# VHH binders against Abasic site processing protein HMCES (HMCES): the designs that were tried, part 6

Target 1, 269 residues: Abasic site processing protein HMCES (HMCES), of Homo sapiens (Human) (q96fz2)
Amino acid sequence: CGRTSCHLPRDVLTRACAYQDRRGQQRLPEWRDPDKYCPSYNKSPQSNSPVLLSRLHFEKDADSSERIIAPMRWGLVPSWFKESDPSKLQFNTTNCRSDTVMEKRSFKVPLGKGRRCVVLADGFYEWQRCQGTNQRQPYFIYFPQIKTEKSGSIGAADSPENWEKVWDNWRLLTMAGIFDCWEPPEGGDVLYSYTIITVDSCKGLSDIHHRMPAILDGEEAVSKWLDFGEVSTQEALKLIHPTENITFHAVSSVVNNSRNNTPECLAPV

## First folded at step 1 (VHH)

Design ce3 (from ce1 with R99G Y100R K103L G104Y L105T T106K S107P A108S; framework vhh_8cml_1)
Fold by ESMFold2-Fast, scan of step 1:
Parts: structure tokens; C-alpha cells; sequence
Structure ce3 (fold): chain B 269 residues (1-269), chain A 123 residues (1-123)
């Protein structure tokens, strides 16, 4: 997983993240640094994406089931990184393999601190290799969506009004992430950055790509992954596995260039 | 991998007290968070009280606060619910539940359930 779409306006995104705390009270996640959220149909590593994390990371004695939503940099910068410029990190932390997460210092240390987050997206993109050529076919991959008379569908969207109906009740993709906090050695704001945990592809995606993000399917899985105050690292890692509850469709090559940021990036071809 | 059996229910007058016990069989009781839930006829199962694996953390429904006390004895593989100042609205079947992952108030967060014990508060 190296490209996502997360284009919803802040208010729509916030409502899509409505949840219940451990007492059953309905809540919306509280924003941290909302001005850093930049919606896009075509998000690449090093850009900021919204993540959910437990309020307990920011407030001593907070209820660990309460959620904050915050933009974080995609590409984990370890807390121990000693150079002044995070872009000079010499290894790729865009994704973290589930099978080696407890072996790699960059991921094991923040995981041991309970630094688990849920990465939010409309969906993600993967490129299928075509036999006999260097050409790749891009696909947009996302949760199955509930169809209502008011919601519309991606395949039926052919006007701005129809596109608005598609997104009104969109079920966001919820991916398991690990984050860390880095303090610049020469001063400045603490950098929050994340990696997406990856697993082997499910049967449904095996013809497109051999790996997929670890998707947390449903509020129970999301709640347990976030709640580092009550759920241990060992128990949380049991949530990390392939899922079949996904759908996809082919998209045009417009998405290939990360500078392209239009609905055409995820429209079916 | 735990079986739960509730006991201590019965008929009491308003203002009375009951102590419910939940005996766990099988190994690993000490690895579970424990909860008490109740269900009145025709209604959904509702949260009453919970206790962490070690007994260091407890939580109660608003109706139970100040009247009920949850406790556990890991050496005896037993969880208790001491109920004081009982009211007619406390009437229902009381269930013991074991959860592995979270200390949540939702029935869906619990993996193992007892069969229930009837509590009736009436004259």
C-alpha cells in the first residue's frame, strides 16, 4: 500500500468517524491540528493523512476508548532518528510487514509504547502487472458500500450532484497503523508520523497484488486496535490478518501521476 | 476456554441485599476481564458492572453506582456482585461474562457467558 484517496471535506470525514465509547455514548472524534488536513484523491508517502488514535496519548488519565483524529505524515520517522531532516531517512517506512513488526526497532519500539493508530482513506490503489508488457493496470480498492436510494454509486456518478451523493454515506477504509513522535534535534514542533501494517493478500486481491494493508473490519476491531490502555500489544496483533470484505474496480492511468488530484483518479473505466 | 456458572439469585424485598457469585471452570480465569449484565423480559442485555483482570479497575452503570460492588478472587476463580438497596427495577436475569481484550460495557465485547441467575425484587 503506497497510494490512497482521502478527499472528504473535514466535516464529512468527521461525521464518517462517528463512534461509541466504552460506555456506549455516541461521539465524534476531536480534531488535533485540523489545518494540516489536506484532502486528495491521490495521496502518496510523505503527505499528511488523517488517523484515529486514543485520547490517552495526549491526556493523562483520559478514557482510553475516546478518540482523537489528527493529520500525520505518511512514512514513520523513528523517535531515535538523529538527523535534522526527516526526508533524509535512508530506509522506507511507508509500510511495515506484519511478520517482522516485532523484529524491527523502528516499529517494535513505538508498538511497545502503545502507539497504534487507524489510518483513514476512501480506499487505496494498487497496480497489477500485465503479462508481456511493462504496463500496469491501476485498481481502486475499498470497503463494500451500503446502497441506498440517496447514496448513489461510483459507477453511476456522471455529474457533480451524483458525486456528492456517493460520498455522503461512504464507509471509510480503516487500516491498522503504527505511529511515532520525533523531536527535531535543532528545535521545532514534534513530528507525528505513521506506517501502514501490511499482510499477505486475500484470495480476492491475489491477482492484483501479493500484499494488502491490514484492514480493521468494523468498530469492534477499530476500538480494540486503538485502546492501548486496555488491549496489550500481543492481543492487538491478533487483529492483524487478511480480509475478504473488500471490493475493487479498474481505474485510468490518470492516477499514476501523484500530482493528478481529481475524481477521475478513482472513477471506473 | 472458560465456563461460567452464576449463583446467589433469589427473591428479596425492596431495600434488601443479595450477593451473586460467578464460578469459572477451566484454566486462564485470571487472563479475563469480567462483567455482570442483566436482562429483563423483552429487553436487551444491559451492562451492570465490570472488573479488570487484576481487580485494580472497576466500572458501574449509572443505576448500579453507589449500590453495587464488583470484586474477584483469582485464587478461587470467582467474581462477585454485592447488591445493596435493591429496587423493583433491578429485577432480571443476571449474567456473568468474560472478555479477553477490552474493558468495554458492550455485550459484544465479551467472549464467554454464563447461563444467568434470576433476581426478583418484589413484595
Amino acid sequence: as target 1 above (269 residues)
Amino acid sequence: EVQLVESGGGLVQPGGSLRLSCAASGRTFSTYAMGWFRQAPGQEREFVALISKSGGSTDYSDSAKGRFTISRDNAKNTVYLQMNSLKPEDTGVYFCAAGRYSLYTKPSEYDYWGQGTQVTVSS
Scores: ipSAE 0.000, ipTM 0.189, lowest interface PAE 13.0, mean pLDDT 86

Design ce4 (framework vhh_8cml_1)
Fold by OpenDDE, second read of step 2:
Structure ce4 (fold): chain B 269 residues (1-269), chain A 121 residues (1-121)
Amino acid sequence: as target 1 above (269 residues)
Amino acid sequence: EVQLVESGGGLVQPGGSLRLSCAASGRTFSTYAMGWFRQAPGQEREFVALISKSGGSTDYSDSAKGRFTISRDNAKNTVYLQMNSLKPEDTGVYFCAASKWYGTRSPYDYWGQGTQVTVSS
């Protein structure tokens, strides 16, 4: 996974992340550094994206079922990294393979510390290789959305009003991630960064791409992944597998350029 | 330690306006999100408005939306609440608070003593 969309306004995003704590109380996640949130239809590695994580990571004795939402850097910077510039990291940390997560120190160590997060997105992009051509067809992949009788396919939003309705009730894609905290050697703000765990693609996506992000489908899966206080690493890793509960449509080549940040990136062709 | 002092409260008629100010002591004002809360007699303290450290983000209670505006001047170590179209139900003690978190339920590290706002004909 090398490209995502996360364009919802902050308030809409927050509401979309409504949850119940272990006491059954309806909650909204609180923000850490909300000003770092930059909505975009075209998110690339090294950009900031919002993730969910347990409040216990920030507050001693907090209820570990409570969630915080925080923009973090895509591309995990390990805490042990001693260079002054994160861009000097010599290995790719955009993704973490599920089968080797425990073999790589950069992922194993933070995972062992319970640094699990849920990466939020409208969806993610993948490119299908066309047989016989060097051309790749991009696809937008996301959770199936509840069809309101009036809301045609995302592509059929004939009116701005309909489009707004679609996004107001958009089910966000919830991807399993690992995050770490890096303190710059020269001082400054602590950098929070994340990697997306990947798995083999489900059957439905196998023709598009052979790998997919580990998607946490449903509140239980999301809660268990986040709750490092109650759920062990071993139990959490059981949640990491392909899911067939996804849909996709072909999009234009507009998304190929990471600088393009328009609704056309998501529009069906 | 940050001390917060509210001002600008008073008696106003329904439909009137007030501007509350909260002055913070110290040099760390810009490191805190600032919030306004209110407490009516016999009621629990409730969230009214929140502004991020830089002022780039704001949130309001449903009651405050469209009527109240929170702003801040980091150079003056002051947060403001402009209250328009005031209603009798807006009556209460208004508190300024500072937090390292941006949220309605976040632990607030510092609280003011409050300023009385009374909306009455």
Scores: ipSAE 0.024, ipTM 0.534, lowest interface PAE 2.9, mean pLDDT 90
Fold by ESMFold2-Fast, scan of step 1:
Structure ce4 (fold): chain B 269 residues (1-269), chain A 121 residues (1-121)
Amino acid sequence: as target 1 above (269 residues)
Amino acid sequence: EVQLVESGGGLVQPGGSLRLSCAASGRTFSTYAMGWFRQAPGQEREFVALISKSGGSTDYSDSAKGRFTISRDNAKNTVYLQMNSLKPEDTGVYFCAASKWYGTRSPYDYWGQGTQVTVSS
């Protein structure tokens, strides 16, 4: 997973993340650094994406079931990184393989500190290799959506009003992530950055790509992954596996260039 | 910790304007999101406006949208609420509040004592 869409305006995104805390109270996640959230149909590594994480990471005695939403840099910068410029990191931390997560220092250390997050997206993109050509077919991959007369469908692009209705009740893709905190050696703000855990593709995606993000399907899985105060690393890792509850459609080559940021990037062809 | 003091309230006629100020003491003001809340006579306290730590993001209640503008000056440790086109329904005690988080219903760590706004003809 190396390209996503997360285009919802901040208020719509916040409402899409409504949840219940441990007491059963309905809540919206509280923001950290909302100004760093940049909606886009075409998000690449090194850009910021919104993630959910436990309030307990920031407040010593907070209820670990309460959630913060924060934009974080895609591409984990380990806390031990000694250079002054994170873009100079020599290895790719966009994704973290589930099978080697406990063997790689960059991921094992933050995971041991409970630094689990849920990465939010409208969906993600993958490029299918086609026989007899060097061209790749891009696909937009996302949770199945509940279709109502009010919400429409992603294929109903005959008017701007129909497109707005698609997104009002969109079920965001929730991907398992690991984050870390890096303090610049020359001073400055702490950098929060994340990686997306990847697993083998499910049967439904195997013809498109051999890997997929570890998707947390439903509130129980999301809550357990985030709740590092009550759920151990060992128990949380049991949530990391391929998921069949996904859908997709082919999109145009407009998405290939990460500088293109329009609804055409995810529209069906 | 932060201590908040509101000012700028008063009596104004419908259609009038008021500018509320909230002065914060302490060096940590720039690390807080700041909100304005109000409490009308006999009503629960309700959200009015919210501004992020840097001032780059703002949110408003439906009743405040288009009429009120929240802003802040981190060099002066002050947050403002410019209120235009005031209506009798805007009458209430206006409170300034500070939170580590940006949210309309977030727990707010520090509250001012409030300033009275009365819109009456």
Scores: ipSAE 0.030, ipTM 0.539, lowest interface PAE 7.8, mean pLDDT 88

Design ce5 (framework vhh_8cml_1)
Fold by ESMFold2-Fast, scan of step 1:
Structure ce5 (fold): chain B 269 residues (1-269), chain A 121 residues (1-121)
Amino acid sequence: as target 1 above (269 residues)
Amino acid sequence: EVQLVESGGGLVQPGGSLRLSCAASGRTFSTYAMGWFRQAPGQEREFVALISKSGGSTDYSDSAKGRFTISRDNAKNTVYLQMNSLKPEDTGVYFCAAHKYTFGSRAYDYWGQGTQVTVSS
């Protein structure tokens, strides 16, 4: 996973992340650095994306199940990195393989500190290799969405009015991430950065790409992954596996250039 | 897996008391945080009280604090709500609910069918 869409305006994104606290009351996650959130249909590594994480990371004795939403840099910079420019990191930390996560110090150390986050997106993009050509077919991959009474009407998907209404109730893709905190050796603001854990693709996606992000399907999985105060590393890692609860459609080559940031990037072809 | 059955509801006069019970079927009750919720006709379901897996921590809505007490008996797979100084505005269907991992989830995992509490003269 190396390209996502996360285009919702801040208010709509916040409402899409509504959750029940331990008292059963509907709650919105509290923002940190909301001005760093930059909506885009075409997000690449090194850009900031919104993640959910436990309030306990910021407040001692906080309820570990309460949620903060914060923009973080995509591409984990380990806390031990000694150079002054994080762009000089020798290793690609955009993704973290589930099978080697406990063998790589860049991921094992923050995971041991409970630095688990849920990476939010409208969905992600993958490029299918076509036989007999170097041309690749991009696909937009996302959770199945709420069915409407007009679901299955071809004309509805192509209407601008219908696309506006789709986003009001969009179920965000929730991917398992690991984050770390890097303090510049010469001083400055702490950098929060994350990686997306990847697994073998499910049967439904195997013809598109051989790997997929570890998707946390449903509130129980999301809650367990975030709650590092109650859920151990060992228990949390049991949530990391492929899912079949995913859908996709082909999109135009407009998405190929990460500088293109328009609704055409995710529109069906 | 947990199956929940509420009991103890009924008609009571203002200022009276009721004790609700929620019996859980299954061997995993002690792994769940338990809550009580209520719903009046035409109103949204609201939180009343919560108790942790061990019983070591509790939380209450502002309307319940000082009047209601939540407790649990893990050996008997039961959670209780002791309601004192009942008021007409406490009238509603009371539900117990179980959550496997204690806090911050959008929905509780298991719900009972509810028991009716009516506070009226």
Scores: ipSAE 0.000, ipTM 0.230, lowest interface PAE 16.6, mean pLDDT 83
Fold by OpenDDE, second read of step 2:
Structure ce5 (fold): chain B 269 residues (1-269), chain A 121 residues (1-121)
Amino acid sequence: as target 1 above (269 residues)
Amino acid sequence: EVQLVESGGGLVQPGGSLRLSCAASGRTFSTYAMGWFRQAPGQEREFVALISKSGGSTDYSDSAKGRFTISRDNAKNTVYLQMNSLKPEDTGVYFCAAHKYTFGSRAYDYWGQGTQVTVSS
């Protein structure tokens, strides 16, 4: 996964992340660093994206079932990294393979500390290789959404009003991530960064791409993944597997340019 | 846990109208999409209508389209199904269901006990 969409306004995003704590109380996640949230139809590595994480990471003795939402840098910077510039990392931390998560220090260590997060997105993009050509067809991949009478497809929202209605009820993609905290050697603000765990693609997606994000489907999965206080690493890792509960449509080549940030990126062609 | 209780069913003549209600317990009603299903004797349960969490989006089966209207009042924790131009084929037990999202799965988070609708001359 090298490209996502996360364009919802902050308030809409927050509402979309409504949850119940372990006491059954309805909650909205509280924001940390809300100013770092930059909505975009076209999110690339090194950009900031909102993730959910347990409140316990920030507050001692907090209810670990409570959730915080925070923009973090895509591309995990390990805490042990001693260079002054994260760009000097010699290995790719955009994704973490599920099969090697425990083999790589950069992922194993933070995971062992309970630094699990849920990466939020409208969906993610993948490119299918066209047979016989060097051309790649991009696809937008997301959770199935409720169909509206008027809009048989996400693309049929011909009016701004309809578009807003669609997104107000949008089910966000919830991807399993690992985050870490890095303190720059020269001082400054702590950098929070994350990697997306990837798995082999489900059957439905296999023709498009062989790998997919580990998607946490449902509140239980999300809660268990986040609640590092109650759920062990071993138990959490059981949640990491392919899911067939996805849909996708072909999109235009507009998304190919990471600078393009328009609804056309995810619109069906 | 959300409990769903349907009401409003009854006997009507063809061409008649009924309004079904489904009352949900708990404080999480607005977090669920709500749907109506029906089951005729000897048949499988079938989808009738669905409404999004906010009520901004609706979906209908082909049979229901143009005749039925699903709506909700989140303040009252209630979802409604207005059924017009009823046909004998509409006879069955109508169920209210709650789910977060429709994934084509037959698995819904919560179901009501159902209310009987009978359309007969």
Scores: ipSAE 0.007, ipTM 0.279, lowest interface PAE 10.1, mean pLDDT 88

Design ce6 (framework vhh_8cml_1)
Fold by ESMFold2-Fast, scan of step 1:
Structure ce6 (fold): chain B 269 residues (1-269), chain A 121 residues (1-121)
Amino acid sequence: as target 1 above (269 residues)
Amino acid sequence: EVQLVESGGGLVQPGGSLRLSCAASGRTFSTYAMGWFRQAPGQEREFVALISKSGGSTDYSDSAKGRFTISRDNAKNTVYLQMNSLKPEDTGVYFCATRSYYLSKPSYDYWGQGTQVTVSS
């Protein structure tokens, strides 16, 4: 997974993340650095994206089930990185394979510190290789979305105006991530950066791409992944597997250029 | 947010010394690396020195190495620049600034108004 959409205005995004803490109380996640959130239909590595993480990472003795929402850089910069410029990191940390996460120091160390996060997106993009041509077909991939009045998910058969209205109640894609904290050698703010854990694709996506992000399907999975105070690394890793609860539609080549940031990027073709 | 106020500038003869102070308001001071810059008449702002959040690492321009020392006291929300062996070319307005490094870009977000240093006979 190397391209996502996360375009919701901050207030809509916050409401979409409503949750229950351990005491059953309804809550909205509290923002950290909300001014750093940049909505976009076309997020690439090295840009920032909103993630959920446990309040316990920031406050000693906080309830580990309470959530913070914060923008983080996509592309994990390990805490031990010595250079002044994170873009000079020689390793690709955009994604982390589930099968080697405990073997690679860049991921094992922050995971051991409980640095688990949930990466938020409208959905993600993948490019299907087309036989007989060097062109690829992009697809927008997302959770099935419900309709209030009539049964069924939003799809290509719906009119363009229906897509404008869907965002108020959009079910965000929730991907398992690992983050780390890097202090620049020359000083400055701590850089929070994340990687998305990847797994083998499910049967439904196998014709589009051979890998998919590890999707946390539902609040129980999201809560367990985030709650590093109560859920061990070993237990949390049991949540990392392919899911079939996903849908997609073809989109135009407008999305190919990451500079393009318009609704056309995810509109059905 | 941080407000910065520089002090300690003045007129000094070549070979003299000055100690600049930069006082910060607010409880977020210890979360920033701090830099000193200077601007001579008719010139652009020039980097002088940088100190990390903890004070554990420092960096200096070539012209400042061996003569200037940057330090900080996080309990007093203050950063200092001790300037020794001053030369006429050190004349300028000296500014302190907070350095941020979020989202892959180093930037200097908060600036003081500056303090004048004049090195002349």
Scores: ipSAE 0.000, ipTM 0.168, lowest interface PAE 16.2, mean pLDDT 84

Design ce7 (framework vhh_8cml_1)
Fold by ESMFold2-Fast, scan of step 1:
Structure ce7 (fold): chain B 269 residues (1-269), chain A 122 residues (1-122)
Amino acid sequence: as target 1 above (269 residues)
Amino acid sequence: EVQLVESGGGLVQPGGSLRLSCAASGRTFSTYAMGWFRQAPGQEREFVALISKSGGSTDYSDSAKGRFTISRDNAKNTVYLQMNSLKPEDTGVYFCAAYRGSKLYTSEYDYWGQGTQVTVSS
């Protein structure tokens, strides 16, 4: 997973993340650095994306089931990185393979500290290889958007008018992430950065791409992944597997250039 | 926890109107999307209407569109269903339901009321 959409205005995004803490209290996640949130239809590595993480990471005696929402840099910069410019990191940390996560120091160390987060997106993009050409077909991939029990999912067959109306009730994609904290050697603000855990593609996505993000389907999975105070690394990793509860449609090549940031990037072709 | 209590049901003649109310007690009512569902005799529970957390977005079943209006008052922790031009086919137990997020299926609602009976008959 190397490209996402996360275009919702901050207030809509916040309401989409409403949740229940361990005591049954209904809550909205509390923002850190909200001004760093930059909505976009076309987010690439090194840009900031909103993530959910446990409040216990910031307050020593906080209830670990309470949630913070914060923008973090996509592309994990390990705490041990000694150069002044994070872009000079020689390892690709955009994604973290589920099968080697406990073997790589860059990921094993923050996991041991409970640095699990949920990466939020409207959905993600993948490029399907076409036989006999170097051309690739992009697809937008997202949770089924269930309008009613009679109408089924919102999808490519729906009118543009129906697409515009769904954003108020859009079900955000919730991807399992690992984050770390890096202190610049010469001083400055601590950099929070994340990686998305990847798994083998499910049957439904196998003809588009061989890998997919580890998707946390539903509030139980999300809460267990975030709650590092009560859920061990071993138990949390049981949540990391392919999911079939996903849909997609083909999109325009406009999305290919990460500088393009318009609704056309995710519109059905 | 959120507790939901429906009221306003009753017996009405075809073509009549009823206004259902759902009073929520508990914490943050405004963080929930609110829906109305109904269950007719011998049938499964079906969707009727939905209103978003802010009240800015509504959705209706085909049978309810143009006849029913859903609204909410977050200051009073109450959701309403105004039902006009009632038909015998509208007979059933009407349930209020609360949900977090964007899902609209009956199986995904977090809290349900006990229901209020609506009977449309001469």
Scores: ipSAE 0.000, ipTM 0.105, lowest interface PAE 21.3, mean pLDDT 82

Design ce8 (framework vhh_8cml_1)
Fold by ESMFold2-Fast, scan of step 1:
Structure ce8 (fold): chain B 269 residues (1-269), chain A 121 residues (1-121)
Amino acid sequence: as target 1 above (269 residues)
Amino acid sequence: EVQLVESGGGLVQPGGSLRLSCAASGRTFSTYAMGWFRQAPGQEREFVALISKSGGSTDYSDSAKGRFTISRDNAKNTVYLQMNSLKPEDTGVYFCAAQKYYSHLGSYDYWGQGTQVTVSS
């Protein structure tokens, strides 16, 4: 997972993240740095994406089941990084393999600090290698969406009015992430950055790509991954596995160029 | 900010039980997650059990699950490990440890000196 779509306006995204805290109260996540959220159909590493994380990371006595939503840089910058410019990090930390997360200091240390987050997206893109050519076929991969008479299916919503209905009730993809906090040596704002944990692809995606993000399917899994105050690292890691509850469709090569940011990036071909 | 002292170790026969206690001195005990670790002669230190700051959540190694119970009393600044159905492979020095984070992977800020548990006939 090296490209995503997360295009919903801030208010629509916030409502899509409605949740229930440990006491059973319905809540919306509270924003940090909302002005840094940049909606896009074509998010690449080093850009900011919205993540959910526990309120307890920011407030000492907060209920660990309460959620913050914050934009974070995609590409984890370890807290121990000593250069002044995080773009100079030579390691690719876009993804973190589930099988080596406990072996890599860049990931093991923040994981040990409970720095778990849920990375939000409309869906993600993967490029299928086609034998006999150097060309690759892009696919948009996302949760199955509930078909209602109001929203319809993504393939049936070809008008602007119908597309608005699709996105109003869109089930966001929720991927397991690890984040870290880096303090610039020269001073300045703390940089929050994340990596997406990856697993072996499920049977349904094996013909497209051999790896997939670790997807947290449903509110129980999301809640347990985020709640570092009451769910230990050991218990949380049991949530990291392939899932079959995923769907996809082929998209045009417009998405190949990360500068393209239009609905055409995820429209079915 | 916390000093830890273990007690309750000893010699027990296979199938027996022991309760370990870890008394904490200091004002900030309730702000730490607490864990139990063990080390057998010639082996690396191994995670055994973990309890959250509130005591509302616990976690165990596979070898301890179903046989051991970790608990804490924040009013008494004490954490306990009740060990049942002890086996010879449970033999080792048992350490309590305090950590800011609720994680078996994290570094622990404070460690006790350990208490010896020997399971033998």
Scores: ipSAE 0.186, ipTM 0.638, lowest interface PAE 5.4, mean pLDDT 88
Fold by OpenDDE, second read of step 2:
Structure ce8 (fold): chain B 269 residues (1-269), chain A 121 residues (1-121)
Amino acid sequence: as target 1 above (269 residues)
Amino acid sequence: EVQLVESGGGLVQPGGSLRLSCAASGRTFSTYAMGWFRQAPGQEREFVALISKSGGSTDYSDSAKGRFTISRDNAKNTVYLQMNSLKPEDTGVYFCAAQKYYSHLGSYDYWGQGTQVTVSS
């Protein structure tokens, strides 16, 4: 996964992340660093994206079932990294393969500390290789959405009003991630950064791409992944597998340019 | 689980009208888009009409357009299909279906048992 969409306004995003804590109380996640949230139809590595994480990471003795939402840098910077510039990392941390998560120090260490997060997105993009050509067809991949008024397809919202209605009820894609905290050697703010765990693609997606994000489907899966206080690493890792509960449609080549940030990026062609 | 039960089918002459009803069980009726399908003997099941969860949006097959009207009453957990100007080719078993999510597979979550509609002189 190298490209996502996360364009919802902050308030809409927050409401979309409504949850019940372990006591059954309805909650909204509290924001940390809300100003770092930059909505975009076209999110690339090194950009900030909102993730969910347990409140226990920030507050001692907090209820670990409570959730915080925070923009973090896409591309995990390990806490042990001693260079002044994260761009000097010699290995790619955009994704973590599920099969090697426990083999790589950069991912194993933070995971062992319970630094599990849920990466939020409208969906993610993948490119299908066209047979016989060097051309790649991009696809937008997301959870199936509830059928609302006239929205035959995400793209059929002919009116801004209809489009807004679609997004007001949009089920966000919830991807399993690992985050870490890095303190710059020269001082400054702690950098929070994340990697997306990837798995082999489900059958439905296999023709498009061979790998997919580990998707946490449903509140239980999300809760268990986040709750590092009650759920062990071993139990959490059982949640990491491919899911068939996805849909997708072809999109235009507009998304190929990471600078393009328009609804056209995820519109069906 | 949602159970769907169709009613209102019968024998009608060409040019006649029927109103089908589909009653849904459970408390989640308003969360589903509802559809009508039909299957003629020896043919595949085909789409007839769809209505959104709120009832604000409807869609029809080309054959149904202008003749059929789909509606719903969420308070009664019921979806309706008013069929006017019926033709012999409209003969078949009509099925009610519920769909919660858009899926690339186009699958509906729940189906009724169907009600027979026969248009014959």
Scores: ipSAE 0.006, ipTM 0.288, lowest interface PAE 10.6, mean pLDDT 89

